# Miniprotein binders against q56419: the designs that were tried, part 159

Target 1, 326 residues: q56419
Amino acid sequence: MEGRTLEEVQEEVFKRHGVLVPKKELEDLAKALEEAGLLLTEKVEARLKEEEEKLKRERPMRLAGLSYPEGEREARAFLEAFRASYPGEGEEARVLLMPHLEPSRVPEVYGAALAALEKTPPPERIYLVGVAHRPLKEKAAALPVPFQTPFGPALPDLPALQALDALLPFELFNTPLAFREEHSLELPLFFLKGRFPEARVLPLLVARRSPELGEALKVVLRDFPGLLVLAVDLSHVGPRFGDTPLTRTLAEEARRRDLGFLERLAEGEPEAALAFLGANPTRIDGVEVVASLLPLLRERKGKVLAHRLDLEAPTLSAVGAGTLVL

## First folded at step 12 (miniprotein)

Design e_23
Fold by ESMFold2-Fast, scan of step 12:
Structure e_23 (fold): chain B 326 residues (1-326), chain A 116 residues (1-116)
Amino acid sequence: as target 1 above (326 residues)
Amino acid sequence: GDLIERLEELAEEVIRYLKEHGEEELAREIEEQIKDIIEALKSGDTESAIEILTELAEEIARVLHRLGAPEELIYKVAKLLARVSEAARRLGDEELFRRAWEAAIKAYDAARELLE
């Protein structure tokens, strides 16, 4: 236990085993335990290094059989069921904002994203920008390897990733382990790969505001045109997120905040969207992504296709999800 | 510290390439100017160092493009300029940022032209 003295340990051993261990032997034992702790830490670090090396070859599925089916046929039926959950028509997207929340919680929102993809010409590549749920060494990162899906591997666009890296003031490929378990990329990618099986991908994570990323992407997109996807969730409200229990009034406020944010983005006014959220405190992971991508979102008009505030009754909490085409 | 180290490494690679392709005079000029730039950075004259480095890197990218250098090498010059532009942004010098960032784009474009 932290804070225990060698004298206390000596007394405990005497009580249990009837032996008085000399203080020098306990000091040696404490050192050996500390050394064993260091050895255990070294083993953990060796395992992490091994996992990091494996990620240099490919990124395996982590949520197959949990959030989506493992088999291709079952995955295809699953995708079509989600499309069927949205009764509306899509709109063509040059920029798509979609959630990364568990799909089964907001099927019509993912269905709206699928409807938009149905109206969108197949892109050569997809810039998939998610939110880092684990620390990154830099403000943003990418992993330049095939990402496995039930529809086959989503191949990285290596020339575009290298071009992007050349315009960033940091190493783009800086935190491979952050991609090992990252649902903000894996869940949207399932839907994107199912609809655009031949598109290559740039899997990008944002941890903190990176204006450098948006500035570099604006240049790269001139030479490597593609679909920009912002995989972000909206309002996080209630005790699960350090807030008061959800009431009808607070839920209506969250819905208005989400829609006000999305509608300002749809008007091509991302700075106004951010300012709107700043005036109304909320926890939206997408704020850092939008703030990083300002040069790509300005003066691009579009439409909100779907929005839902998903209620988590056991915790009296909710998460907002939406689909926006620009 | 880190910027100086990366600058020294890239300068060595560029100088080697230039000497191998008959640009010995420019290689010597780069060796001389790099020492001055590093001294300015160490003495705290960061704005002047960034301005001179930006101009030198633009010339390097132009010459590498003319020689048909590998795009990877020209991309390294663009990345150095991106790092320089971020240093300028952190100093609050928006004009130096713009100038260095425009130089980064020019180096990037030079590499792209060789790939087209």
Scores: ipSAE 0.802, ipTM 0.921, lowest interface PAE 0.9, mean pLDDT 88
ESMFold2 (binder alone), alone request of step 12: mean pLDDT 82; pTM 0.797

Design e_24
Fold by ESMFold2-Fast, scan of step 12:
Structure e_24 (fold): chain B 326 residues (1-326), chain A 116 residues (1-116)
Amino acid sequence: as target 1 above (326 residues)
Amino acid sequence: GDLIERLEELAEEVIRYLKEHGEEELAREIEEQIKDIIEALKSGDTESAIHILTELAETIARLLHRLGAPEELIYKVAKMLARVSEAARRLGDEELFRRAWEAAIKAYDAARELLE
């Protein structure tokens, strides 16, 4: 297949410049390009190994100065402004579903999550379950290192993470590079650390449905009780997501779909919530998290505190966000 | 990795621990049972292998607990039972899954008791 490509290049040059380039010169060029590619690959691999080594010590902030302020005082004021964006009172949460999209797009939804955290007694640990936006070697992963925040490092709960690993059919501490840039953990963690500065965390990513994760977590939560947080976004509609351009009718359908999903979760019926989405199709990355955590969501009743469909007008697209306490 | 490879690794560690603690006869019995389980897995008799491995691993967890073994070693037995339960789930055998998963929880509980 490579020899055919070189022959075509030789023919095109002859047609344009009247010069027959010897195959040896084309082969030498191809070899030089291949060697340049090998050098690039070697440098990329060296950089990835360096990043992996750094992640063995800590997970630095990536979105500070972009999605939230770097300084502690500014970060505190920012967090209080989000709380003020929600006029209601919270409800105590044993399980909290909150978004992970850019906070400035749905301030009242994050405000509702903060209101729920205010009504929740401080947990000793937080099980923070986000969505992997990069491939994982397994269905789920965790990174057992301090995660930096403007409020100080969120420390890992090492005994609870080791207990969880012992009950999983795969190595939990896989794919550290997937955590280098992961907003589904970093953005919720900013709010959680601001409200519960002493809580340790279990930072977990789900890439594919893992019923074994939910089964293991049910056992671990018995010995290591804590707050379970599902950091998930809801409907993804419009051309940006490979769908039809958003209309008023489609936006209303997306809002009803999101609320129908959340209301079924609030009734303690997560299988019905998933079936509802199957009957009313949408692109929700959070469905894999809910499907993985079924044993923790069954028969837990609660309340939807907030919902918003955030419109991205230039692309005629939208993303749903909600806050649910169970 | 393959279930067989992970089982071989765990078996070597458990057998070594038992021999170091004067349980030579028991170590030999476990070695022979592990060989039979691996042969069943290689022959495609996964269901029988899962059943036997579940019972053996539960027995090993109780023995290690009685001997005061490190909790990390008993956690490895729990993890093997978690892997066995997942193999049972892939076979569509809900009863074998339940049995293996209950055994995993018992091994996990044994390790937790030693930490207390």
Scores: ipSAE 0.827, ipTM 0.929, lowest interface PAE 0.7, mean pLDDT 89
ESMFold2 (binder alone), alone request of step 12: mean pLDDT 81; pTM 0.785

Design e_25
Fold by ESMFold2-Fast, scan of step 12:
Structure e_25 (fold): chain B 326 residues (1-326), chain A 116 residues (1-116)
Amino acid sequence: as target 1 above (326 residues)
Amino acid sequence: GDIIERFEELAEEVIRYLKEHGEEELAREIEEQIKDIIEALKSGDTESAIHILTELAETIARVLHRLGAPEELIYKVAKLLARVSEAARRLGDEELFRRAWEAAIKAYDAARELLE
């Protein structure tokens, strides 16, 4: 019979499907399944298989009506308001680092990204590299389907994705379920699609350092030139992230770590940026992305356009966000 | 282990394609070199096995390009060479990594030339 603990089921689902299901979701499902006389693992696997099949056709919006407006006209006005929140001029980007946290928390930072895109000629494709918030079967993954946005579907660049897959020592399309709910791609994509409606996209997730990804991307970019976007948040500090409660001193240290990291990237010295963080530990989710993309970031100088450390007062926690053009 | 399994699977598809296009001699050479690769691995000589596999895959990619093979098939050769390069990196063999990775890029470039 089904004498399994929820933790054992969670581990089994992760091993088989590369998805870490929240315990509360598993508890709610377990109750329904016990009433139906089914094993939690079998029912969860059947449901995940159905969701995986749906993801073969398209990736629907998950944050519409929450993080951005659902309607096209309202979404356009929202985008314009974010651009207006940044008083500076942008610079042309070949590589753009931008955040993926809730846009309303750091409007000037997203506005700086929009300013950079305003100065950038429309690319034929965008390499959108986000951070996996759910486990992947491999170090990185992509989903080769249209991503829905209020501005219409962002179409995948299938030839470029196939070219990239051909140069990787693992299957690129390995964890479609990780893309079902992934704000590190969905939130930047909203802004990118609004600015470049005709650009095709390579939606990429990094879970762990993959130097082979950067090596392959350097080759693919020769034949499929495009805008490289690193959609990463910076320092994560405070109890919400398992750390000490935020103080003014810790907040200032987090700002200095974020800026030190970004300034070294702006000098075209990504190894120095990583080494700086090693000496000054912080929970920057961009570390794994930068470490994977070293060949694309070396000797490329640029400018930090904006930075903010956004305080979450109730939890005494904060998340850093920045915009960097290279 | 894993590299052999992937190589054998791809080899079957490549051998079939080569025979269909009049490359019986190369098809026979692939069959023979699979035995050499297996023997090297049985003797614990993983580095020699990877070296033989890399050279064979380079030859396969060149011939497939000459025959105008589908880009998907040549991409599979590039991917195998990428897997070989990663195995070499994990063994700490930087020279073998560089050789296998350069071979992967050449196979990839061959496929791209057929698509233009």
Scores: ipSAE 0.757, ipTM 0.883, lowest interface PAE 1.0, mean pLDDT 87
ESMFold2 (binder alone), alone request of step 12: mean pLDDT 76; pTM 0.708

Design e_26
Fold by ESMFold2-Fast, scan of step 12:
Structure e_26 (fold): chain B 326 residues (1-326), chain A 116 residues (1-116)
Amino acid sequence: as target 1 above (326 residues)
Amino acid sequence: GDLIERLEELAEEVIRYLKEHGEEELAREIEEQIKDIIEALKSGDTESAIHILTELAETVARVLHRLGAPEELIYKVAKLLARVAEAARRLGDEELFRRAWEAAIKAYDAARELLE
């Protein structure tokens, strides 16, 4: 029902290039393009299947040499530089909220997270909850394979992941390809593995609110205690995110919105934090994570260690980032 | 370089708009200031280029706003000021960054005012 007729294509070529292409040649070209399209689809599907098979064995680094150094020694120096960017002391965390924004944009915020990890006893496992930036077949997903880092592979906690899977009404290991390129897990994991090299990891992605995930995690954490990490960014403002360019008023509103959200979480009132965002419209990708994990956040008091609104000057855009310990 | 090319492209667009709206004297003044900026960039005097460019872009944004120019054109000027702010930050000049960033936001606020 949609498409160009051969006459329309012929007319457009004549208008643009001043040449009249014979109808038979256009028919042959259209057929070749259709056949090439089908072949390209087959090649793409074959490549995706190959990538999916690779992900059954391990999750390779994708941002090494771009967002963090590839070599272990250089990576260690890089991590220590972030810690040095935050002059304060941390506090022990049972729950840590940290960003997944490009680290060089908010070094003091990652430094605050590192300070908190210094005060935290080494956990046997880390529940790393990020935000799905690609569609998932279900509301949440996990990938039960080693995640490569410059500090060696972060090994999956298979017993804890299987326990979690058993308690959920959906298949937890449902979208391996969503983990192929996922900075909300890779960037926090770099810092977490650097500080807790012996900890196993549960790499979890949330796409949509899943109260059943929070309920299941509460049960699993009782039998498999560990550090819960929410890897979420805060306000997203400006044209880069399909919004209006940043003004002074919008920047001030974004800072107040971010801090109001974090302050309510620090009071152990996650429902109040979500209600606050509902009253103050925002694009915070962490909302679905917080809404999913309500049972784990209620009545846990803590402290906001850092907050920054990172200004992306070239695009008149900004992203909020914060570190919260509970 | 890439920065000089982007600057020349935007300057040509602004100058054409000004000439189309009877501001030929102002267009000429902008042509001269652009030459000064390019000379500074070619001589490696990036700091001087940033200072001149910031003042020029502020003037251009103000004039385009006064003429009721399309918000897209004023936004391009604001975006250039934002790039200047980022260059200043990379030079370690936090005060120049703040000034250029403030100018960028002010230019864009002026464009938005035309819509309301």
Scores: ipSAE 0.000, ipTM 0.325, lowest interface PAE 14.3, mean pLDDT 84
ESMFold2 (binder alone), alone request of step 12: mean pLDDT 79; pTM 0.739

Design e_27
Fold by ESMFold2-Fast, scan of step 12:
Structure e_27 (fold): chain B 326 residues (1-326), chain A 116 residues (1-116)
Amino acid sequence: as target 1 above (326 residues)
Amino acid sequence: GDLIERLEELAEEVIRYLKEHGEEELAREIEEQIKDIIEALKSGDTESAIHILTELAETVARVLHRLGAPEELIYKVAKLLARVMEAARRLGDEELFRRAWEAAIKAYDAARELLE
């Protein structure tokens, strides 16, 4: 009935079926559908509030048995296999950029991240910054609860999260439901918890650029030093992303944009990295995270350890992934 | 609207805490200055309101720190200053933004010093 008057509906039914439905019956039906819609909305809202209440206690695993093994022993073997997929020794990280793409698609890229973590002294806490795949009430959000992993719960750094909240012009803990199904945090966290089991975590999501987040984080990191992790994917090209089918030319452009972005970040020039992308025509999802964290990335030099543009042959699409240490 | 509501809420909490801890004269001064700040905000004199509020909040943070107030209350002062900073940014006033942010960091530092 969307976009139709009762008279138009009555006329269409008569035209197609030769039946004149009385206006009162159409009115009664419309009222019943509206009432049912309101009841469905109320039930959905009640279920969302119930789910939100559960998220006040813990964030359960959603991808266990799908993207990584459920059992601790199997999970450790899986982690070691990813490390073995990268032949290098890595570099020490103060800031780590790593993907959140399905790990099995880019094992060497995750292996490079593990190699960097192997060279990094165990941090007391990890600032894990992912990309929101669902709307947030504010530009950024955090969830201050244990995140379950096969290696045990990743515990929140409550004092550091409270300190961060105190320096932000909005409520940091504003959209718990956005964390219920969020692979940009869950997948990197699996690897981070496996390597640093005692580190506490600040699980942060960025939906839109928030310069106030970067300014506040710079202050908080002074008092609560830790490892900063940007969990971002790079180019998204092809029909799955509203683009033309992948060609050699498009793949070369995606690789050029991915590497140009990462190389400028490695030179400590995050503004230049953003300017290089312009309108972001290959849809690098790390743009909003980098734009939010500028004060933490300026003048910090490092190295690109790995990059891959992974082909999704069935859809003629591809996603870029990389590992950068700063 | 939101800034005024949060200012009123925090002012009531701070004034109550000060009165409970023997700072009745300072509590009265804050009550008077808060009324002036709110009136300035309602009349559209946002720049004057932000200037007065920033200085007042810094003073409040220092007094709360001297009294050994809970860090959560001093953090609320820092958060109000962060909201003032955002209001200043929306006005395009770089000087007010800088002052509000410096005051927010000072309030934050006062809370952190209590924990050390």
Scores: ipSAE 0.598, ipTM 0.856, lowest interface PAE 2.2, mean pLDDT 88
ESMFold2 (binder alone), alone request of step 12: mean pLDDT 75; pTM 0.690

Design e_28
Fold by ESMFold2-Fast, scan of step 12:
Structure e_28 (fold): chain B 326 residues (1-326), chain A 116 residues (1-116)
Amino acid sequence: as target 1 above (326 residues)
Amino acid sequence: GDLIERLEELAEEVIRYLKEHGEEELAREIEEQIKDIIEALKSGDTESAIHILTELAETVARVLHRLGAPEELIYKVAKLLARVTEAARRLGDEELFRRAWEAAIKAYDAARELLE
């Protein structure tokens, strides 16, 4: 009915069905359609409220059966296969940078992360910092509920989350729905929970740089020590990301920027890592997380264990992934 | 607006707690200084408001700690000071930010000592 008068609708019905519909009947139909639109809006609002209420109790698996096996036994075998894909022994981590890209695309990178976790003493808690793929009401957010995994629920560290919230200029638990479908937390968490089943978790999302988050985390980590995990991907290049089709030159530039960024972080120089990228022309998505966590990364030396630029042949595009221990 | 509303809510809760625990003089001081802080914020004298608020909040956190107040209440003082650091950051005043952030950490530490 958009752009049509009641007279035009009446004429069309007469032409197709041989019936002259009175204007009043057409007016009643228009009103019924408007009322149906209101009912659809009410149903959507009710559904969103229902989903938000569910998220107050737990965060269910979304990628089980797709990115990782749903059953515990199959999930354990899957985890072991990823570890086997990396021939190295790993190194102990106080800070771990790992990807959140689909694991099957970069198995040796996740294998390197698993190798590092094998050399790391079991932490009481994991500060898992991912990248928001949906809008947040604030620069960062957390969801203080159990996250389901094939290895059982990853339990939230409620005292540490409350302590963190107390030092932030905004409500930390501000956008529960953003966590409903968030692979930057779910995919790393699968590996972290499989390795450290007893560790509690602080599931954190960064949408935009929040220096106040890093400042608060430095204080909280003093009282609630744990493993800090930055779950971030590196360069995003090619037509899928606004570039021309992937060339050897563009791929080499992406690798150079990924490795230059990681090596500067490994030197304990996160400001130098950010400055090296400049305007971030290859779209490293870890920039906002690193910029938020500067106080936790300064003067902490480490090692790049793995790096890969994963090629997407159908789109002539690529995404970088790496494992860094600090 | 938001900072003023948060300040008023927390002040009322703190004043009630202090009066219930025999701190009548500090409760009166808070009532008087809160009015001055709000007037300064509304007049655009944000620097003076933050200075007064920071000093007052440090005193409040120490007294609440001494009285054995709930961790949740002292955490609210720390959070207010964290919100004050955001106001200082928007002003571009690094020294004011530093003072407010140090006060936030002191309030946080007071709450943590009670938990441990």
Scores: ipSAE 0.755, ipTM 0.895, lowest interface PAE 1.1, mean pLDDT 89

Design e_29
Fold by ESMFold2-Fast, scan of step 12:
Structure e_29 (fold): chain B 326 residues (1-326), chain A 116 residues (1-116)
Amino acid sequence: as target 1 above (326 residues)
Amino acid sequence: GDLIERLEELAEEVIRYLKEHGEEELAREIEEQIKDIIEALKSGDTESAIHILTELAETVARVLHRLGAPEELIYKVAKLLARVQEAARRLGDEELFRRAWEAAIKAYDAARELLE
């Protein structure tokens, strides 16, 4: 603080650790620490370095006991309940698009994903691509450590991750702290590990469009074949997302945009899917992932298995979720 | 800055490996060409520097593969070429981008072949 502005502290923390701490929270903490005779910069930096060191060994469960059961037996029963929520038959997937929002809100959509995984031969590895909810130092990142699950640790595919890193113009393992609390990886991984307990994982986050990631992944996938999973949510509408309160018209528009996006992907036309959304007015968070993975999605035909727009009544908001196999 | 630092580190490692495996002439050539590349980068002649670097890296990757070098070292060469590819793309040089990408794939293929 003394001799440093809060903005300088926020910027330094982001550059070194890839975590953006809101200015108001930094100001509130700074006032409390001033009263205790401590400098905010020293305390924040020390804590973030400690958390980063822990992530060099493993990524612990954060949502166990909240979004899914902590115990293996209870977790298995939970998975079976989700599968039972989808009455349809699955399709074999080489590419799977599935959601990452709270599973209990859209059980039939996760059930459809499970149905597809039942029809899919066990892969040696899963390329799990989520959306960064925290800033990354680069356009994309990975964390090459075991991710804990109720079904045991999901082990990283180190040879495939190293091959991917070699083809990228930036350091792939650039922002470990972004993975500390990341539901776009943790929630899909719970289902994927339950179905394919022996598969190794490449846990990848996309923050911004990275065409070089898609080009590199195309090369790596030919040498290290596996299941590609896009863990993305669809429309985000309502006041919680800076929008007007949910109306029937807005809900219909969100559903139309979600389905139009998914159907174009199912035709093997990812550029058409992106063009259909235009300015992305309903905030489909999958656009940056799809834009990054174009070479892997072109000319792959498939099927939309499920779609739901889930209402969050307390906030008059809604989030779209879907399951697509390619 | 970042490209120059990465280039210096990798060049030192490659030169050391080549000298240990009887490739003293190539090691001396790399030392000389690296200095020329760095001078070009510092003078703002980025396009010429990238052209020379791409050709040199292609040669280095082939020789390292021939010598049975560790995959990690060949992967480092591929990563440098990927950085060169991105720099070329940002400069709008489509031909250099294509050449750098092809060189990066060849370096990667060499490393992958050593794994099998």
Scores: ipSAE 0.137, ipTM 0.668, lowest interface PAE 6.4, mean pLDDT 87

Design e_3
Fold by ESMFold2-Fast, scan of step 12:
Structure e_3 (fold): chain B 326 residues (1-326), chain A 116 residues (1-116)
Amino acid sequence: as target 1 above (326 residues)
Amino acid sequence: GDLIERLEELAEEVIRYLKEHGEEELAREIEEQIKDIIEALKSGDTESAIHILTELAETFARVLHRLGAPEELIYKVAKLLARVSEAARRLGDEELFRRAWEAAIKAYDAARELLE
């Protein structure tokens, strides 16, 4: 088939030869062929147009069977296990900061988020703000289609998305392809949809600081009240992120940076949180999101429910994760 | 071959360290477990090898830290498990990859808890 995906190639090899070829190896091969100029531009363009057309209708699950169970029953049990991993009680959230890294690595952090959602009245809509891991045409983007989950489709809040688009100095729906493979939305959405099955969603990605997004969201939230979720990871340390190998001392430094950042946010001082990171250099994933959402975070006090620095095998690296309620 | 050689080298280093710190019985137990792992790998029983290696690596991390072993030695154990998970993934066995990856994460978690 013309325009076959790497996943389809992997499946075909498995069917014919009984061997699963790792997706990374197929991706590395495709990159090498493209870099060598062996892939025809017209075929690449045709494949991208096909994927973009699919995304006009729905956003399919990409991590089902990998990061969470595909079946609804198994997905429910999985979610309940994460809640059980956190021994504390939650607190009502108007704003929730939660991670988007692989859930199995920080179960108590996702459990803390679930505990907070347990204490939160069901919102009519969720403003889910993640981090763009692929280039966007603008500083931020949204995709106004149903996002598939094991609990059914998370439906877009079209009136609220249109209200947001109207207030921005750029086209909000500018990069559909950036949403095709985006774990910073898919992984938090799994937990949010499981807890609030009736809530509509505004799936938003931030690539670079967009103060205009924060100002527009402040206006839209007044007319379309809902739960604001910042789906961000914290410190990224170790060789995979350009740092030295992780040691106890470097791990402690990363924990102090993460907690110092979160504690300043909990005091309703997001500018102080950003300044703290500037004085203490770090690779915190959520900086651009927090910087974009300043008007929504100022003077809003809350509580850090959980924090963990997860060691990432095999790279001797670590990623910080936390749950903050405002 | 390469994995077995690396396991033998790491085993010799860990066993030597344990004996030097008075843990003769534990060193003997670990030596026996390593022989079992190598035998399983040589016979093509990769599943049994991964299972035993998971238990061994967690024990290595805990005991080595308790005896004040260098962080570098603890991380060598974690790196070996990460290599085993990569080998399983390359074999295309999704269940074996899952087991090996879980083993690597558990070893890292044991090392992390001791380092905290």
Scores: ipSAE 0.000, ipTM 0.179, lowest interface PAE 15.3, mean pLDDT 79
ESMFold2 (binder alone), alone request of step 12: mean pLDDT 77; pTM 0.714

